VH-VL binders against Translin-1 (tsn1). Designs and how they scored, part 19

Target 1, 220 residues: Translin-1 (tsn1), of Schizosaccharomyces pombe (q9p7v3)
Amino acid sequence: MNKSIFIQLQDQIDKEHSIREKLTAEVDLLDEKLRVLQLLLANCEQNLENQEEILEALEIIKSKTRGLAELASNFPYYKYNGVWDRSIQKVVYLYLLASWTGRLDKSLRPTYSLLSLSEVGQILQVPVFPEESTFHLSIEQYLHAVLSLCSELARQSVNSVISGNYHIPFEALNTIQKVHSSFQVLSLKNDSLRRHFDGLKYDLKRSEDVVYDLRIHKLV
Key: E = the ipSAE of ESMFold2; O = the ipSAE of OpenDDE; V2 = 0.75 times the mean of E and O plus 0.25 times the DockQ between their complexes.

## First folded at step 10 (VH-VL; framework fv_tezepelumab)

Design g4 (from u17 with heavy chain V50E; at its last look DockQ between E and O 0.06; V2 from the best seeds 0.00; counts 0 for: pae E 9.4 > 2, placed apart)
Fold by ESMFold2, look of step 10:
Structure g4 (fold): chain C 220 residues (1-220), chain A 123 residues (1-123), chain B 108 residues (1-108)
Amino acid sequence: as target 1 above (220 residues)
Amino acid sequence: QMQLVESGGGVVQPGRSLRLSCAASGFTFSDYAMHWVRQAPGKGLEWVAEIWYDGSNKHYADSVKGRFTITRDNSKNTLNLQMNSLRAEDTAVYYCAREGYDFWEGYYYFDYWGQGTMVTVSS
Amino acid sequence: SYVLTQPPSVSVAPGQTARITCGGNNIGSKDVHWYQQKPGQAPVLVVYYDSDRPSWIPERFSGSNSGNTATLTISRGEAGDEADYYCQVWDSSSDHVVFGGGTKLTVL
């Protein structure tokens, strides 16, 4: 056995550890800001006075996402993308939610509409369909984010009735129905994505029940 | 508190039928996918069947496909398992299990289990 | 057809850390759940999605999953931890839930 071989292997181990440490540190900073925005958007149906805080959080998250993209582009994408995958799904999800609720300044879509993957990429200024394996928003991240949006819309539908906002349930149902129909056209072969999609029926059912209750009580 | 209570177990001859029931309380039954899981005496856990909250999707282990039928009645908060053409190898404790729900992670894990009902198939 | 493999038994001394493995082809790409079953009782969820715990489960229970092996770790083992432990996944190709064969934990 050649001692030089072991020295070279140890050098590679140290190098990869250092890269993961750098990436994880950036992701941790992003996650901190994602938690703040998630809390703000969770109650935004009831409160228009938090708009400035939402806009500030969105801009910080965009800046952090761009910083992560810059750092990550120095390294092989598929070797390290597991470090940020869930966090980037949440970035996409929160931008979809902010746009849908009318809380995203300069959204490419009106309130109650879904941004496309390309539109999210344009807003965040990150690539979505790269030829090389560089940092990008993936189709899987976007699809997961859309499904997570539907779960939150079903929740907000229930809460909006309690707070007296009877318009939200109909817009939520319309969105969830469109997502459900669109996903049925897809041939999903990804374990986690198919599992996530299977759960959409719970959100659809909850949203349908809210609308049905409103019609029975003649509130719309 | 949440409860799942199985019933309908007993001793039957091979080739006969049994119907198991699971009564749910303490949660909104119609929001959850439900499963049957069995355990032969001294053996490990074996998944048997799944039914979605609205009854639209059902899945079965290969060992029971064509013989067992899972159903639910959301108005009565009950899950059922119709077991036809019973065999000696169907002898087991049958558990009713609730599939959990997590906003970020999805589901297909079992967060609550009943105490089980014993089915014995012997001549 | 997806198969999960567990050792039949694991023994630890009180206060020591037990590790229970669950082997599967590329199990690191799946979400692994763990159940504890004491004699004469129903199974209880102790870890789900590889490493999350229900709020009623002590922090001594933890999990990891990578490559071809998922691991349930029980720190500071107690006599009360003696039980059978099962790993479980869902397999999208068959739409089946799959359990491992179970591991009997003995605390000597």
Scores: ipSAE 0.006, ipTM 0.569, lowest interface PAE 9.4, mean pLDDT 88
Fold by OpenDDE, look of step 10:
Structure g4 (fold): chain C 220 residues (1-220), chain A 123 residues (1-123), chain B 108 residues (1-108)
Amino acid sequence: as target 1 above (220 residues)
Amino acid sequence: QMQLVESGGGVVQPGRSLRLSCAASGFTFSDYAMHWVRQAPGKGLEWVAEIWYDGSNKHYADSVKGRFTITRDNSKNTLNLQMNSLRAEDTAVYYCAREGYDFWEGYYYFDYWGQGTMVTVSS
Amino acid sequence: SYVLTQPPSVSVAPGQTARITCGGNNIGSKDVHWYQQKPGQAPVLVVYYDSDRPSWIPERFSGSNSGNTATLTISRGEAGDEADYYCQVWDSSSDHVVFGGGTKLTVL
């Protein structure tokens, strides 16, 4: 009886556990930074006072994401992607939001526009559509991020009105409408995405209501 | 009205292969992710595999990865599980289960189950 | 791997309230689902998303989830409630569906 098959199995189990721990540690660090950026981007109105902080946070997140990518690239993607999927989705989301609000330095898109997956990849310097064995931003992560963006835009649309920024709701509505139309032509294969997309209807309605109210009150 | 019916179970020797099938009716099959869950005699439930709406994505439990293949034919409302290199520990009742779809971003749950089909792997 | 812990068995007298616990590390942050399985039958969803209930499941069945423990509560226990009950979650770290070990509920 050569080395006990069970010992080998235990070694493998330990190894996998160790890998997950390492990945989780990186993700946790990333998540902390994501929270910071999320707070900074809580309003659509441009605040020059915190712009430097936003840029710094974006850079940190980029660095952390790249670090995670490097680490993750050492392991089978689909074995461990569950560890970072949500966090990476949030990364994409925040970059979309930063770009949309005109806060992203060297943005490839104008304010109130949607970055593509490829552009996000370019900004983050992370592969998109690569070999499946390597770390990459997935289409699913991107699509979820876009939907999350729409939800946030709907939320901030209301807040912008309170702050007297009456142009934001229109831009938000325009974006949400475009996203909604675009998603309708997609063959969604993911249960989660379908559910999330269903939620977009609510966001669209919210945004429409805000714009409607602005028009009724002749604020615009 | 909702119905899942498993078939294909039987007695096989270790190392052999077996193909399970699940026939779905009473709902739009292509709108739901489907799963296989098994239960060894006198034991608890164990998740086996998942397949997305159109079969474009699949996930497996580590215990069956590389040996089992989950597929579906939406035109026939059929879910399949190809089981290769069967082991004694694969002995179980195999259930097909529909993943719940209620427009929430929650985790997976199974709202409908088949009656199960028994797979026995023995020498 | 994420582990769900259930008591092997719970006994309750008819008309009394049964509580079946499901323990897991920070399970309160997860969505917990519950299944009933009677002898020789397939599992049946009784509670999902911690406390939601299918329309065909009696209101006697309820769920809660906080901290490290999820609980399935069956009020006014009936003989027909005698079954095995399983809690279930999805673990994002492993991308696996995880079931508890099951609890045999005896009424009497």
Scores: ipSAE 0.011, ipTM 0.497, lowest interface PAE 9.3, mean pLDDT 89
ESMFold2 (binder alone), look of step 10: mean pLDDT 93; pTM 0.956

Design k1 (from g3 with heavy chain D54K; at its last look DockQ between E and O 0.02; V2 from the best seeds 0.00; counts 0 for: pae E 12.3 > 2, placed apart)
Fold by OpenDDE, look of step 10:
Structure k1 (fold): chain C 220 residues (1-220), chain A 123 residues (1-123), chain B 108 residues (1-108)
Amino acid sequence: as target 1 above (220 residues)
Amino acid sequence: QMQLVESGGGVVQPGRSLRLSCAASGFTFSDYAMHWVRQAPGKGLEWVAEIWYKGSNKHYADSVKGRFTITRDNSKNTLNLQMNSLRAEDTAVYYCAREGYDFWEAYYYFDYWGQGTMVTVSS
Amino acid sequence: SYVLTQPPSVSVAPGQTARITCGGNNIGEKDVHWYQQKPGQAPVLVVYYDSDRPSWIPERFSGSNSGNTATLTISRGEAGDEADYYCQVWDSSSDHVVFGGGTKLTVL
């Protein structure tokens, strides 16, 4: 181009800023819905009273995620993924939690099991493993979500004991153990994931402690 | 080889609706953002609306916002403009225009235009 | 809103150089595009990004942009160049495409 390099750069910055603003707006809307679902899923206990609300929230999040995906697909993934990465990670996390707690369609996975990335993609109707230039759920997002799930399960294990649901801690421990074992065989090159994985050890210990306490007190 | 062909223009009364269509050929339609630009008789060009590649992102001129809806069907290589609550000032030749592509997603120039379709809003 | 100002008309003798201006606040910091529209025809892109030219547009057409004025220059004016010419920018503040009012070029 014949325009000054710096003028061209400024022009491009302005255009990119506009795009980022649009993406951010969509992400913000998504985040609002994610907060709702997070509150609804704060307990692993089956609650028929809020099941309908959970399903509704899931559908809304699905819709918002798909909308974001469509918008984002207009742009190079690597350029703008920073705008939605955390939010999408949370989306995946909440769907994992919903499934694990039996709040999602059981035809996909049994209760207390872990959805795969592909399954989450199928549920959300969002691509996984596509060209990098298109919007997709990334492996990194999924792995972070799984680790977040483990943390939440450890937390909810304690709460479940308080509420008298003594089977939850065992299921949580089982899941966390499996995740821990699985992650050990992964060659993680992402520093963020490595750090997050280090936290899993604590979650595992917490979960084990809960189960051991239950056994000691002959509650199970 | 590349062609944009508008259709759907006509004479309508104020308050009525009209749907314009633009058929694209000779290029990968989904790789380009598309626009509608109109020109009142004896007047200049006025940007009306844009729709991005996948159709999820749309923008409108203030003069038509809330009344016009731009859509596209990439499977059929068609661009559409639903015009509701038409006014006399909407009388114009409506052009579909392709936004130029230069490895950037947000460059706003129009490298190809259709021949236009005339919309007349009169009582 | 961002406004582009063009002279309503410009006249040039055959073989002479026509210059059509497009004024705008700090337009030199924007990408200016130009379109030619002959009577009864659709607009045709003649200059984009201030000075770039489509391959099918003659080299007689050139553009410049600095300060508050963009200029379309048509050298060796021909009768066939008689048309309306429009400048156009994208305004980031309003996120709108903006056209100038158009300039009628007459080749005498």
Scores: ipSAE 0.005, ipTM 0.513, lowest interface PAE 10.3, mean pLDDT 89
Fold by ESMFold2, look of step 10:
Structure k1 (fold): chain C 220 residues (1-220), chain A 123 residues (1-123), chain B 108 residues (1-108)
Amino acid sequence: as target 1 above (220 residues)
Amino acid sequence: QMQLVESGGGVVQPGRSLRLSCAASGFTFSDYAMHWVRQAPGKGLEWVAEIWYKGSNKHYADSVKGRFTITRDNSKNTLNLQMNSLRAEDTAVYYCAREGYDFWEAYYYFDYWGQGTMVTVSS
Amino acid sequence: SYVLTQPPSVSVAPGQTARITCGGNNIGEKDVHWYQQKPGQAPVLVVYYDSDRPSWIPERFSGSNSGNTATLTISRGEAGDEADYYCQVWDSSSDHVVFGGGTKLTVL
């Protein structure tokens, strides 16, 4: 066989490894900041003094997301999007959570409301629904993030009773119910997304039980 | 101790109706999605129907769609299967099965089964 | 809809390892569950989510799933393992639960 063919193949392998290494390095830096923000938001009712840290983390994550978008624009989108897909899903989820809890300064929605995919894109200054192969927030990333938000809201519903906030359970239930009805309009062809959506029944159940318990004991 | 006890099986003529019941005890019935699974004599397992914990969402196998109706009564801890327009191929042992769930979002598996009730459709 | 294919029977010598296969198009992208059924008894869950075991099932039972084949492995086969074994998935395109045809395990 002609050795120049194998040298060309090895050169392409090396180039693809280099590109993935660059993208992975940026994603790793983003993931570190995502872990910080997730920790800060996990104790919303218990850490009211952490608002400045939350705002700082949100700005860093926005900056890192924009930096990743710029770097990724130098390479074919669908060839490499698997590198950042889960991390960008997490970015969307944490922005949804920050907005819902009233901790996002420039939210396009009031507290207890759900940001749309378009609104998340506006806030992050990242495209949504591009016609073709450029870095963007995907529908599937957003839908997974919305479902993850519902799981967290169900948990907050339980925890908020312990802290004496009896309004969170009702707002959480309202949001989860709206998400459930909205997803039923969608034609979900993705097995992973459909499986994630089908788990929503347990978030609904948990949230409904908390609200029912509060009403029976006349706490609200 | 957890129990699922099916009842209502018997011998019926083709075209008739039959109603199966499954009584649950030893666990919080209203926390779980429930299913019916059947097994024709000498054959394998065939899924029949699903009902979610609140009773609003239901799914059916194609072979029974339009003829069978799954329901539940959470106040009485019972699962039911109304079987109309019965056919010879509906002859089977019918099991009620509990869909397992945990905090890791593992579901669509059956962690507990009843003993089954036999339905025979023959002329 | 979606079809799962199992061999009708598998034989194993006592103390040896039995492997029961479950074939399906891209089954590696699905979560596979396994049930044991002895004559006259209801099925019992032995493996779920490809490789997890209920706490009451011995470690001799294990599972794997990749490509087009899921496998239930029973190490150190015993007479008490003689049963029919069924694989099962949920298929999102039909919203159906699907069982394989079953495999009779014989310990000779």
Scores: ipSAE 0.005, ipTM 0.544, lowest interface PAE 12.3, mean pLDDT 86
ESMFold2 (binder alone), look of step 10: mean pLDDT 93; pTM 0.951

Design k2 (from g3 with heavy chain A33T; at its last look DockQ between E and O 0.32; V2 from the best seeds 0.00; counts 0 for: pae E 9.4 > 2)
Fold by OpenDDE, look of step 10:
Parts: C-alpha cells; structure tokens; sequence
Structure k2 (fold): chain C 220 residues (1-220), chain A 123 residues (1-123), chain B 108 residues (1-108)
C-alpha cells in the first residue's frame, strides 16, 4: 500500500482533531459561564437583588451559545455533537430553570411552567431539530434538561421550606408530576435518557414527601 | 481538599467476613452517591456496589450480590462495605469512589477515588 | 452482560498522538467515561460523557464516541501519560457499571 495514502489519512485525522480542539475551546468558555449562572440560580428564593446579574449571565450564555452554533455550523453536526451535547444540555437546563423561577427576561411562559424546546430555541435564537443538519438543539438535549430541572426543583423544594416559602414545593411537585406523566408516553431509545428518567422517580418521591410534610404540619 | 480514605483491609481465610470503611472529607458527603470498585492484582477495574446519597437505593454486581452489603452514615461521612463469605476471587484493592454530579444525578462516572485498601483472601 | 473491549496495549512516540479505543455494542448510545491509572495509584477521571474533560485535565485529552467504538485521544504524548487507561459505561439492562479491560499506554 502506498505510503502517501497513510499520510493523507493521518492528515485527515489531524484535521478532525484540530476541529474538535477548536470546538472544545469554545465549549470550555461556555462552561465557565454556565457555572456562574448556575450559582446565581442555585436558590429559587433568591431576592431580586441579583436579578440584573442573572439577566447579564443569561445574555452572556446566549451569546456564547450562538458563537458556538456559528462555529459548529461549519462542520457535520453528528460527527462533532459529542463535544458540546452536555454543555448545551446545561444551557437548556438553566434557561428552563430561569423561566420556571420567573427570572427570565423574555419568558414566554408563566412562572412555574415549562418552556418548550421551540421556545428555548426562540429565546436562544438557535434552530431546533429537525431543522437543518447544522447546529441545533436536539430533542435529547431538551429531555435531559427537563429531567435535570426536575432534580433541581426537588432539591430546592427542601430549601424553600427552610426559608419559609411554602408555595414552591407544590409548584415543584406539580411540574415533576407532569413531566413524569409525559415521559411515560415517550419511547426512549437512548440509554442515557432511560437512566436519567429512572432518576425522576426518586425526584418525584422526594417532592411528594416535602409536600406531605407541609400538609401534616398545616403549613399549607 | 477532597479526600477519600479507605480502611479495614487485611488477610482473611475463605468463608470469613471483613468490613471496609471509607472516610470522606472536603465535601458534603450526603449529597453524593458513593461506590465501591475493586481491582485484583495485575487485573482491571471491577465495579462492586452503589449506594445513593441518602441510602435509599443500593445496587450490587452479580459477583458479590447476597454476600456484600453497602451502607453509609452521613452523620459521620462514612461509607462501608460488609463482605461476607469471602472467596479467593475477592482478593483485590478496594476503592471507594464518588459519583460525579454535574446537573445529572443519574449518570455514573467517578470523579474522585480513594487510594484503596488491600483485601487478601487466602487459605 | 454488556462487555467493553480495549486493546491490551498502545505505544506512541513522544509528541505523537495516542488513540485508545473502547468497543461495545451500540456504545455510541451510551455515555463513556475514561480513567487514567498510573502504577501504584488510584484511577483518575480524564474524560466523562464521551468528550467532557475535568478542568484539571489537560486539553491534550479528548474523547469521542460513535457507533460501536469510543476513543480516547491523547495529543502531544508525554512520558507522564504512560499509564493504564480504562473506559467505563453504565448498562441499563443489567443496571451495572461496566469497565473495559484496560489499555497500557507506553510512550517510547
């Protein structure tokens, strides 16, 4: 076999690696900003004192996501989506959380409601599947984000009780119940989604327990 | 600052019991699912057991099911593994490992490991 | 039971790119995680969720996963990269964590 063929193959391998490195660099920058927003949204009961910071963080995340989208659009989506899938899931998750908690400036839904994939796409100004074979928000990314939201709501329900905000656990439970019912009718083919969905049962139980405790203590 | 320290390893005869312990520090122990993973001398890694962050759920590898029991005490930041009916094939370094948490509680990866404790089962 | 297959050893020259594969049925539909283990030490997470990297891990470490093969890529290989590398998944059918057999990376 001609040595030149192998050189060409190596060149292609190197090019693909270079592309992944470039994408990874952008994702890393995005992840850094995601951490900031995550901290800001860590408590649903936070005073509006940090609202400006939240909005700023959201805009930064939007900008970074769009930048990533532009870069990624130069390459085959399904070849490189592994580089950004988790981070984009986090983006969607944080926007869902911001909307749910009434912190999102351009919220298309009432507080304590769930944004749709289309709405998230609209807010981020990023295409959603099944648009073009370029960068887009996928159904799987959205579903993961929704499940992550449920976990976070279950967690924050406990914290809200401690702070005396007794309405949040009920809203959380309502959302988790709806999500749980909705997922049951989905035919999930991805193992990761199946595993993540299994965790939802626990979140539902946690949320139910919190609400039950509030009721027995006549706090609600 | 993060630290996992295993203890309780030693040499035992087949059929005997041994209890391993893992002391956690540097993080909120009660927020994390914990695992035991073992490695026989010169061999690869083998998952042993899982316990959820609140102890509400446990899972075991088929090779240890019915013989090993995983427990935790969140008030003491301690993970335990009770090993009964030990066999020669249980000889290994036993690691305690923390399941990573990054918005995804249901995903299994291990972001922190202890240094391990050696268990030798021999006649 | 779900099985992950790794080559027993991989060798690379310093400065060259090392690629370690992990084979499994439809592994592309799973999340693959990678660990580095140096002699006498505990494993260290180097890649998780196919391609994510802990902040303390150099950018030289990357991962990909598609079809029936996941790959750990180590660019600009250094002597310090010499270690055993393990891939790992969670199997939904058995509800078990599964490790590959491990690959010994030698930097010549």
Amino acid sequence: as target 1 above (220 residues)
Amino acid sequence: QMQLVESGGGVVQPGRSLRLSCAASGFTFSDYTMHWVRQAPGKGLEWVAEIWYDGSNKHYADSVKGRFTITRDNSKNTLNLQMNSLRAEDTAVYYCAREGYDFWEAYYYFDYWGQGTMVTVSS
Amino acid sequence: SYVLTQPPSVSVAPGQTARITCGGNNIGEKDVHWYQQKPGQAPVLVVYYDSDRPSWIPERFSGSNSGNTATLTISRGEAGDEADYYCQVWDSSSDHVVFGGGTKLTVL
Scores: ipSAE 0.009, ipTM 0.513, lowest interface PAE 9.1, mean pLDDT 89
Fold by ESMFold2, look of step 10:
Structure k2 (fold): chain C 220 residues (1-220), chain A 123 residues (1-123), chain B 108 residues (1-108)
Amino acid sequence: as target 1 above (220 residues)
Amino acid sequence: QMQLVESGGGVVQPGRSLRLSCAASGFTFSDYTMHWVRQAPGKGLEWVAEIWYDGSNKHYADSVKGRFTITRDNSKNTLNLQMNSLRAEDTAVYYCAREGYDFWEAYYYFDYWGQGTMVTVSS
Amino acid sequence: SYVLTQPPSVSVAPGQTARITCGGNNIGEKDVHWYQQKPGQAPVLVVYYDSDRPSWIPERFSGSNSGNTATLTISRGEAGDEADYYCQVWDSSSDHVVFGGGTKLTVL
């Protein structure tokens, strides 16, 4: 047996470990900023004074996403994409939420509307349909983000009634209903995505209940 | 305090029927999808049936399909399992289990279980 | 239907790390949940969605999932960790919940 083969294998193991640690460090920094933006957007109906903070957080996240893309371009995409997959889903989700709530500067869509995958990629300056195995936003990431948006819209629908904004529950229900019907025409073969879509039933129920309560009590 | 209490277990002969009940308290029962899971003595866990929070959808393991019926009554906070044409292999402890919910896709896991009720099918 | 395979038993010395495996075809594309069951008790959720922990479960319980294998890792094994451990997934092709056969952990 040639012992140099095993030395070469150990070197490769060490290189892969080093690459993964470097990528993870960048993702951890991105995740920190995602938590900040998530908090800002969770209360944006109750705090209109935080707009500049939201815009600053969005720019930091865009910058860190592009930095991650540059770092990742030095390595095989599909070998390491699991390191950032959930974090990039959250980037997409927060941009969708910022756009839907009217808090995204230069959004390509009006308030209460959804950005497409291509529009998110355009705003973030990240490819969405690459011909080569390079860093990109995946269809799966976008679809998960849309479903996560629906969960947050159901939550904000409840809170908007507390603050006396009775228009948001109807817009939230309309969006959730459209997502639900649009997903039904998809052939979801991915277990994770199918499972996430099945959970939309809880968001729809909560949103419907809020609107029903407003109608019954004639608040609209 | 959250509670799931199964009842209706016992000893029956093959071919007979039993009805299990699970009484829920301490949470909004009508918000949660519910399941039955069983465990034969000395054996592992086996999923039996699912019913969605509103009763609109039900699923069954192949081993019980056509013989067992899962139902719920949200006005009484109860989950039920009607077990017909019982066989010796249905002998098990039967647990009711609550499906967890998390805003980020956290479902199809069981975050709370009852203590179980024993069903013995033998001559 | 989809099948999960667990070793029947695992033994560890006190204070050492136990690893319990759950094998399945492309299980890395599924979300894996883990339950602990002590004798005469109902199962208790210890890990869900591969690596998340309920707030009441000690951090020494952790999970991972890739390829064809998910793993529950219990650091600094204690006598109190002796139990049966089950992995569980949901399978979209059958709409069934599937459990592994269980692994008995002993701490010697």
Scores: ipSAE 0.006, ipTM 0.558, lowest interface PAE 9.4, mean pLDDT 88
ESMFold2 (binder alone), look of step 10: mean pLDDT 93; pTM 0.954

